# VHH binders against NAD-dependent protein deacetylase sir-2.4 (sir-2.4), part 26

Target 1, 292 residues: NAD-dependent protein deacetylase sir-2.4 (sir-2.4), of Caenorhabditis elegans (q95q89)
Amino acid sequence: MTSVYESLLSDYPDKGVIGKPEIRDTETEIIEKLRTLYNHFVQAKQTGKPIFVLIGAGVSTGSKLPDFRGKQGVWTLQAEGKHAEGVDFQVARPGVSHKSILALHKAGYIKTIITQNVDGLDRKVGIPVEDLIEVHGNLFLEVCQSCFSEYVREEIVMSVGLCPTGRNCEGNKRTGRSCRGKLRDATLDWDTEISLNHLDRIRKAWKQTSHLLCIGTSLEIIPMGSLPLDAKSKGIKTTTINYQETAHEKIVETAIHADVKLILYSLCNALGVNVDLGDDLPDEVPIPLKIS
Below, E stands for the ipSAE of ESMFold2; O stands for the ipSAE of OpenDDE; V2 stands for 0.75 times the mean of E and O plus 0.25 times the DockQ between their complexes.

## First folded at step 10 (VHH; framework vhh_7qbe_3)

Design q4 (at its last look DockQ between E and O 0.81; V2 from the best seeds 0.00; counts 0 for: pae E 2.6 > 2, unsure alone 62.8 < 65)
Fold by ESMFold2, look of step 10:
Structure q4 (fold): chain B 292 residues (1-292), chain A 121 residues (1-121)
Amino acid sequence: as target 1 above (292 residues)
Amino acid sequence: QLQLVESGGGLVQAGGSLRLSCTASGLVYAMGWFRQGPGKEREFVAAISWSGGSTYYADSVKGRFTISRDNAKNTLYLQMNSLKSEDTAVYYCAADYIGFSDYTPSEYDYWGKGTRVTVSS
């Protein structure tokens, strides 16, 4: 569960701002802002310069995983002496938001997707790993320290900070000999640096990017929280989708304060992008807004 | 816009020491030092991760220079010991909001105006 993940992290004194009031755009405001975002998606397709996406915990609230800083978030409720409710990480399933993001990727609008989430749902929904940057890691992964083979587990790995798990690599070297490497967890602690490989992939993604879209994140934790500043320095405009005010309200082109899945699903509908919802959804499919 | 201001440069005798400082106007993830000697291209000197847990040095300065940072003050330091005449250069502070991938000058978005270090023999 989310509370178990929080218990694995070392104490971090600066969690940023928690418990901010929710901002709720009116339907008219949402439609206006969504038209602006829609135009960026159309231009991305026309120019061949896709949208760069950053995902936070707000994308997974439809999967019944609490966020951290929202009204029902883990840190907000802890400050009130309460416990956040939600499902276990092992039973969480991709929701409408994840499937909408995948659909936009399949249709060629989105290329590189950074997720701050460690819930593994972006991988589970089917986003190809070559286009996915799990920048804080993934609770279901172990990685061999010698050959870097990834092992996807059914249960969360009960360690963070890139520490040995006590298990050994089961694979072979390229020569066919046993690897015998030791496995580590794949999830960052607060003081664990983001990998240079992830940073390199982010830098390369900017070269082909027309617009930054930040979804379900308050943008409070560096370095990912500084991504809109990086975009601005490159002349790239940013849209945010978040109930609460983000750290960058004054510098982004468009701040949409509404339900993430409503916005993403409505965007797909407006673009004529089919979202394969499949079976066993954890959340309700929204009625898409008409923005034509 | 992010601003970087170096200080601490000056004239120093060979074998001496000097401490450079760089203050950033906001929070940055990656910081480092570069230098440009007379008639030379700008070259990498040292870089440090946000937590301070990883430090990187050019071969020419390893064991003599120490990079550090104080995130509470948004300040980067370079302690330069056992200085040589070839260390004479303008020293530049460089920073990036997200990070360094390969420590070349073209990968840094923000630069200070530099502080001159002159080492006499």
Scores: ipSAE 0.405, ipTM 0.732, lowest interface PAE 2.6, mean pLDDT 86
Fold by OpenDDE, look of step 10:
Structure q4 (fold): chain B 292 residues (1-292), chain A 121 residues (1-121)
Amino acid sequence: as target 1 above (292 residues)
Amino acid sequence: QLQLVESGGGLVQAGGSLRLSCTASGLVYAMGWFRQGPGKEREFVAAISWSGGSTYYADSVKGRFTISRDNAKNTLYLQMNSLKSEDTAVYYCAADYIGFSDYTPSEYDYWGKGTRVTVSS
């Protein structure tokens, strides 16, 4: 449960702006904005420069996990002395949003995905780890401090801040001997820095991007929250999908204020990208786009 | 657009001290100092992590220079002690919103206009 995650984190007074009002675009507005986004995806495929994607908690709300800064977000409600409702992290499963992102990745539109979520759903849905950067970590992940082997656990690792968990690595060293390194948790605390490896991967991928797509994120946490600023300076256009207005609303090309699932699924449909929904029912009809 | 403004440069005698400051117009993740002496290429001086927990120095300044930052003020500092004539250069503040690199100028996307430091013998 999100409450467990909250309890693991250190106290931090500045959690960004919380509780902003939700904005909902009209259908006409959504169609227009989605068309603009669609064109960016088409161009990405044509030029061979993929879309760069930043993911926030809004992507996982469809999986019945609360966001952090929304009206019913974890931090918002905490400030009111309340607890956010949602399913347990351990039972959460990827939703339509995750599956749509995966489909777009498989189709070659998206290459690198940065996720600010620690719920592990991005990995779970099947996004290749070589293209997935979990910048804030993963509650279900342990990492060896010696050989950097990763262990995905079924249960939440009950520590944050890259602390030793007390377990040892079961991997083998290059010499053939057992590593026996110490494992640590993989989730950042408020004062924990993002790994240099992640930053390096981000920078490399960023050089090859055609468009920045920020999905379900308030963009309140740096450095990832500053990506739109960097994009602007580099002549890269940005699209945001979020119910709430972000701090970068005026600098992005398109700010879509609608359901993330609807927008992503509609985009896939427009592009002719099949989304494997598995057992999920298509609850929403894709928004039709006039394709000239 | 991100702006970086250096200050604190000037004329100082060998063995003296200076403190440089760099103020950023916004909060940036990576910050560092570079310098360019007469007839020389721009070279790495020092870098500091977001939290300030990690610092990196060129061998030529190690033990003499100290890099620090105040995130609340969006300001980067370089305390320069035991200055040498070889330290004479224009010192540039560098910043990046996303990445962090110790030694490579190309890893920094934003630069100040520089502040001149002259060390007289």
Scores: ipSAE 0.596, ipTM 0.826, lowest interface PAE 1.0, mean pLDDT 91
ESMFold2 (binder alone), look of step 10: mean pLDDT 79; pTM 0.817

Design q5 (at its last look DockQ between E and O 0.72; V2 from the best seeds 0.00; counts 0 for: pae E 2.3 > 2, SAP .69 > .668)
Fold by OpenDDE, look of step 10:
Structure q5 (fold): chain B 292 residues (1-292), chain A 121 residues (1-121)
Amino acid sequence: as target 1 above (292 residues)
Amino acid sequence: QLQLVESGGGLVQAGGSLRLSCTASGLVYAMGWFRQGPGKEREFVAAISWSGGSTYYADSVKGRFTISRDNAKNTLYLQMNSLKSEDTAVYYCAADYIGFSYTSPSEYDYWGKGTRVTVSS
């Protein structure tokens, strides 16, 4: 339950701008914007410089998890004295958006994925951990403070802020001796800084980036929310996919205001990338793109 | 474009104190101070984490300088005490949206124009 996550976090007065109106592009606008994005993906493949992806809660709304700052978002409703509705984190499954991102990664268009989500769905869908940066953490993850072994749990770890969980590591030290290190949770609290390891990985990947794609994120939380600003200064173009206007609307090349699933699935279709949907069905037919 | 504006530099006698300020046009994750003395290369002075929970100092200024920040004001500070002639330099504010090594100049993509500090004997 998203409510559980809220309860674990410390009180924080500044949760960013909440409750912005949703904007929906026309079909014509979507086609035009999607064509622009398509061209960036084609160029990325040709040049060998992959697309850099930032993921927010909007990617997981298709998995019936609420976002945070949308009209029905967790923080938005909280401000109104209400609770967001959604499925329990434990039963949530990767959706069409996650599967599309995975497919694009496998096809070589995307290399590094930064996720601001703590729902663990990015890892669960099968994105390799070496290319996945969970900057805000993972509610289902424990990490050893001695050997840094990771443990994915079936249930939410009931603490945030990188606190000890009371469990011990079951790994082995280099000496062959049992590690017995102390485990901690892997989710950031409001005052918890992002891991230096994560920042290092981001910086390295950023040097090889051809395009920044921000999906389902309000870009309200720094430092990740500032990526579009950094991109602009470096001559990297940015595309956003979000129903709501972001603070960077005027500086990005393309702001797509449409369903994340539709856009990603349509993009895959246009690129000839097969998406393994499993039992999932797309809500809509992919948007046809005229390929020149 | 991110703007960094330093202030507080000036002439001070050895043993004196100065407080530098750097105002950023927006919130940045990594902030730090560097300095460049006459005929010298730019060198690291101090850096501070986003939360302010971690601070880093060059050995030459440790115990004398204190770095702090006010995120609500987008301002970085450097309190300089017990100033020495060797501290004479142009002091630069540095910022980056995604910095991880606070002591490395390469971690900072944005720089102020600098403020001059002169310590007289």
Scores: ipSAE 0.591, ipTM 0.825, lowest interface PAE 0.9, mean pLDDT 91
Fold by ESMFold2, look of step 10:
Structure q5 (fold): chain B 292 residues (1-292), chain A 121 residues (1-121)
Amino acid sequence: as target 1 above (292 residues)
Amino acid sequence: QLQLVESGGGLVQAGGSLRLSCTASGLVYAMGWFRQGPGKEREFVAAISWSGGSTYYADSVKGRFTISRDNAKNTLYLQMNSLKSEDTAVYYCAADYIGFSYTSPSEYDYWGKGTRVTVSS
């Protein structure tokens, strides 16, 4: 559960701005902004320079997991003396937004997907691990400190900060001996640095970026939240999809203030990309907007 | 736009100490010091992450220089001890929003104008 994850984090005074008002673009504004985003996707395919995608908690609200800083977010409600409602992490399922992102990846518009979320839903939806960077970690993952084997658990791992869990590696070394390495959690605390391996993968993808797309994130958590500033310095245009203003509203090319799943699903339909929704969705399928 | 202002340079005798400061106009993840000596290319000195959990030093300054930052003041420091004549240079503050690499000047988009350090024999 979300409140369990919050209880594992150390106290950190700089949680950024919480509880900003929601903005709702008119349908006309949404369609104009979506056309601009659509053009970036077409150009990415034509040039072979894929869209760089950064995902935040707003992508998972359709999976009934609260975000942190929205009107019903964990930290916003805590400041009001309330608690956020939502499903358990263990039972959360990918929604329309996750499935749309997967479809765009399968169609070749997106290659590398960076998620700030620790909910494991990007793996569950089927994004290949080699194209997914869980930059803040994954609550269901243990990693061997010696051989780096990953162990996906059914239940959340009850620590954060890359700390030993008390379990041992179950694998063998290249020499054939039992590894016996100590397992650690795979989720960052506030003061835990992003791994060098993740940074190297991000660096390579970032150098090839044609456009930055930030989905369901307030952009308050550094360093990933500073990507729009870095993009601006390099002449890379940014689109955000978020109900609230982000930390970088004034510098991005396009800020879409609308439902994430509506925008992503409409984009897929405009591009002719089929989204395999299945029968077991936690959210409702939107009616796609027509942009041409 | 991010702005960086160095201070604390000056003249000091070999073996002495000096403390450089750099004030940033905004929040940055990676900060570092580079220097350019007479007739030399700009070279890496030291760098530090936002949390201070990652620090990096050029081999030539390890054990003598200490980098630190005060995020409440948006200020980067370089404590320079046991100074040598070879440390004479213009020292530049550099910053990067992401911190993909701390030691490469090409990974830093923002630079101060520099502060001169002269170490006399």
Scores: ipSAE 0.426, ipTM 0.745, lowest interface PAE 2.3, mean pLDDT 87
ESMFold2 (binder alone), look of step 10: mean pLDDT 83; pTM 0.851

Design q6 (from p4 with G52R; at its last look DockQ between E and O 0.78; V2 from the best seeds 0.72)
Fold by OpenDDE, look of step 10:
Structure q6 (fold): chain B 292 residues (1-292), chain A 122 residues (1-122)
Amino acid sequence: as target 1 above (292 residues)
Amino acid sequence: QLQLVESGGGLVQAGGSLRLSCTASGLVYAMGWFRQGPGKEREFVAAISWSRGSTYYADSVKGRFTISRDNAKNTLYLQMNSLKSEDTAVYYCAADYIGFSDYTSPSEYDYWGKGTRVTVSS
């Protein structure tokens, strides 16, 4: 439960702007904006410079997990003395949004994905870990402090802040000897520094990007929230997909205010990218784009 | 565009102290000081991260210089004590929105100030 995550975090007074109103674009607006985004994807494929993707909690709302700063978000409701509702992290499954992102990755449009979510759904859907940067961590992950082996657990690791969990590494060192290292949790607390390895990976990928796509994020938390500013300075165009207006609304090329699932699924459809929905029913009708 | 404005430079006698300031137009993740002396290449002085205040120093300034930041004021500081003639340089403030592992590398910083001149007389 998102409540469990909340309870693990330390008290932090500045959680960003919460409770912004939701905006919904008209169908005509969505079509126009989606066409612009479509063109960026086509160009990315043609030039071999992939789309750089930043993911926030809005991607997981389709998985029945609450976001943090939305109208029904965890922090928003907390400020009102209320509790956000949703499924437990343990039972949450990747949704159409996750599956669409995966499909676009497999098709070569997307290479690096930064997720601010700690729900582990990005990894669970099948995004390769070499291209996935869990910048805020993963509630289901333990990491060895000695050999950096990762352990994905079925249950939430009940600590944050990169603290020892009390478990030991079962891996072997490069020398062939048992590591016996101590495991730690892999989720950041408010005062926990982002992994330097993650930052380097981000920097490396950022140099090769053609377009920044921010999906389901309020962009309130730095450094990732500042990516649109950096993009602009580098001549990189930005698209945001979020119901709420972000602080960067005026600087991005396109701000789509619509359902993340709809937009991503429509984009895949327009590009001729098949989305493996598995046992999920197609709930979304893709928006038709006339490709001139 | 992010703006960085340095201040606090000037003339000081050897053994003296100066405090440099750098004001940023916004909050950035990584900040640092570099300097370029006469006829020398730009070199790393000190850096500080946003979170936990991790600090990094060049060996030549360790124990003498202290880097700090005030996030509320978007201001970076460099307290320079026990100044030497070798510290004479233009000091530049540098910043980056994303951050990185190697704070000593100037190429990692995307934004730079115009610099403030520090002259240490013997």
Scores: ipSAE 0.796, ipTM 0.908, lowest interface PAE 0.6, mean pLDDT 92
Fold by ESMFold2, look of step 10:
Structure q6 (fold): chain B 292 residues (1-292), chain A 122 residues (1-122)
Amino acid sequence: as target 1 above (292 residues)
Amino acid sequence: QLQLVESGGGLVQAGGSLRLSCTASGLVYAMGWFRQGPGKEREFVAAISWSRGSTYYADSVKGRFTISRDNAKNTLYLQMNSLKSEDTAVYYCAADYIGFSDYTSPSEYDYWGKGTRVTVSS
């Protein structure tokens, strides 16, 4: 996300394909593709098999956080010998996209939301943690290595890779004694394994889904980046929403190259789902497209 | 459709070595080796996740077999040393895009190769 986060990561030469040109669908193309996505949402409600949602950094650009592989992305600028400007994670706020995703969850279209982002905005917008899988972690969390209690911090935790932070757990063991376990950061480095609990939760949600929706991600990082391949093999259709071509452009049913918040807000409008925008938006509310 | 193609099987004398390879058509998170001997059920041999720090071995092969992977080549390896007649089996490559907590269970893996035969003789 920010240059601070990028500086915490280990050197990892395979960052996938970066700096691809943006593709901008025409309004006619967007409406056609959005109708297809709308039909999947209607079908999900009819069958009781919810949409499986995967979120990448492109969902948070409206919150003024850079993505990685876009035109102004952290790794794109790094490859040009430049640095993306840092943004304070502590002041970032959920945008129209996050609020639209929450609305779709509240309306019962989405059950499990998997985010590759570490910015904490999916928690901040109000997605319940039992339905949220922060698959790469969360920069605002410390976790006890002994009892696994989570501690949500006001400031980002300045390490990655599940390393000790130097703090102790404040909780109690099942025996009633003070735990005093060592706290660790909760954010993966490139070589850090995804937790077995996250993998099991993802697997359970994946088995019940009717459609894969990938939002604001290039799909370059495994295991989540390979989900469209698994979907194809299992007869599950995939929609992507991303300005740039993703790693799986040729195999997905629908690739929407447009502003994430326009697509999600328009989808909510078409489904009759009210989006509680609140008073404190970091981005502009789009005029929703009518898909009839 | 993910394809897994095993190679490297053959006839080998007891005490010898053999290296199996499995090439995947896409990048997967979990990979493993299973084997099925004559008249036996399929059994776990070894597994590896994306990172080399998470390897798993059946007790019967610990110290003799080494699993590894080369993610740049989408290839899984099994180095089999000190081979015994009870290692005679068809060896299957298995994979999953997501992963799971129990790498030893064949029911957890969604994708399988056709196998490569290993015969260990006296």
Scores: ipSAE 0.596, ipTM 0.827, lowest interface PAE 1.3, mean pLDDT 87
ESMFold2 (binder alone), look of step 10: mean pLDDT 83; pTM 0.855

Design q7 (from n3 with T28I; at its last look DockQ between E and O 0.78; V2 from the best seeds 0.00; counts 0 for: pae E 3.0 > 2)
Fold by ESMFold2, look of step 10:
Structure q7 (fold): chain B 292 residues (1-292), chain A 122 residues (1-122)
Amino acid sequence: as target 1 above (292 residues)
Amino acid sequence: QLQLVESGGGLVQAGGSLRLSCTASGLIYAMGWFRQGPGKEREFVAAISWSGGSTYYADSVKGRFTISRDNAKNTLYLQMNSLKSEDTAVYYCAADYIGFSDYTSPSEYDYWGKGTRVTVSS
């Protein structure tokens, strides 16, 4: 149902680079790079300056949602005249990667998390909205234009671009006060500007940040794709975790080309962070790599 | 490293027009113009987001100046009409990768050009 979301978007000529080959680090390379990342997590805890996280579609492939630019991605297969395989957004569930990120957040290593994904899984896994920046929006969300109450839907909202949905607010959900404002979708189209509130929260997060971690993203879409450049200008080192080469391979301190799920779960294991996997897991739990 | 190069400055009579350009060495999300007049502090002139959907102007230039951009050319423009002697300044192109929460503050912009001089004669 990723294809439905793609069909709601306006045409956009600059989708960046698609279909790059997957890179697979050797196990020795992975362990070495994971040790470097582990050290940043230890330092974050010791200094009280948490890790700043950017999430892309590669975090949700374990939830059986296709990414866009990978070998089986929506845009890659579309260029070949094919359709990506996967489950519906409505039925997708958080996987090992989402649960690992939540565990690292609960343990105090991560604070601010930006997600480029509109699948709602970062919210569904339990990341507090106060620490979550859904920078491109959320397909399950309507927002009142008057009181800003959020309405989380069971089905995707079938519009993008912050347009009225035709429904009205049923009252301020936070305060209980009367409100009959118009609801809008909460998902950006290609031409829709990122909210000033989101930009402000990103700028504030830099002040508390020791390290930028970009997970499952090719860093091709502006402005979030420029976060590693912003970090570099502030003297903050970046790690990426992505099978494919990202737009900023030469800028980052560490580029880990391996399975996102394997890296995150192994990191949790090395830090002694228990991941609450539950009994409703859409993917298999990896055997964690040992870095000691 | 991102570079910003201004052009189009010069001497012009009051009431005249000039068009400033700023070419960026790569794509950048938010761009703006600032100016510094003789004996004055640097002040905000105009700003624009990458998509062009949001434009902002200082009160002193509203209705006379128009900011625009051509993303295919990585170029920012400032069309300055009905120029006044108080518009005499060095005009600086400024940019930020992520955007701005206070577009009037120079601290919101990480990248700056060297400036282009505009002189408006009475």
Scores: ipSAE 0.358, ipTM 0.717, lowest interface PAE 3.0, mean pLDDT 87
Fold by OpenDDE, look of step 10:
Structure q7 (fold): chain B 292 residues (1-292), chain A 122 residues (1-122)
Amino acid sequence: as target 1 above (292 residues)
Amino acid sequence: QLQLVESGGGLVQAGGSLRLSCTASGLIYAMGWFRQGPGKEREFVAAISWSGGSTYYADSVKGRFTISRDNAKNTLYLQMNSLKSEDTAVYYCAADYIGFSDYTSPSEYDYWGKGTRVTVSS
């Protein structure tokens, strides 16, 4: 099945490095690395400087959506003349990873979340929009070009590149008059620049950050892929959680090569943060961390 | 570590032209030019967005200077035409990995080159 998202995007020759091998840390390695990450979260809470989170497609693989550059990723398989498997964007629901991130946010460990995903799951799980930056957009979102009202749709908006959708705004202007503005899609195409508003929000939050956590992202797309480099220059430590080696493997403090769900859920458990899983069952027992 | 290297500066007569270049050791989202003249504060000259779709200029250089970039070469350019004595300064390349909305603010740029000197003689 061809991803609807893939079909909407323009052809682009440089999609970054694809098809890197997946690496899996040993249990001992995971425990050690998780302990390091745990300490950063504890310090964040103590100092009042929250963890800054960058999310990629690896977070949504638990929701049965394919990633892009993984072994079974959309771009990887496309290069091989194949199609990635996964559920429809419309039926996808937040998974353990999303719920764990939300829980950590509610608990005050995480403040700002940048998502590179366009699947809308970050918003859907309940992350407040004031703390969520959908840097590449949202396939389910329309935005008014006049008053900037947002409309979350039940179905995918079938355009990208911030194009008019043909629908009008139903909001009211500050003057009390009907806006009647034109709506556009909210998803970036390859040549579409990131919103200046998003960049300002990122920079503001970045100044207050104690630690950078990159989850399920190959870090191949700029500018967000360069966050670890910026972090290093500012004396901010970085943790990555991804099966694949990233280009920044040598510069980050910790690179965890394990299941995103397992690591995040284990972290919540170690911190005493309750994760509302709803109907979801944990696949694995959380990794026990001995707190000395 | 990110490196920015400026080149193209020199001595030129009033009314003449120069082209400055800035080569970065990697891909940088936001880039711009600043200058510092003798006894003056560093001031904004020009900036360009990632795609090159948006350019910004100081009023003093509008119509005379043109900023451009080649992302494939990780290079920023400043074409300076109709140069004036008041354009005499050390020109600095500025860069940022993440980007921002106010390209005119020097404090937004985290990385700076060593500068290239431009002298315009009357």
Scores: ipSAE 0.793, ipTM 0.908, lowest interface PAE 0.6, mean pLDDT 92
ESMFold2 (binder alone), look of step 10: mean pLDDT 80; pTM 0.825

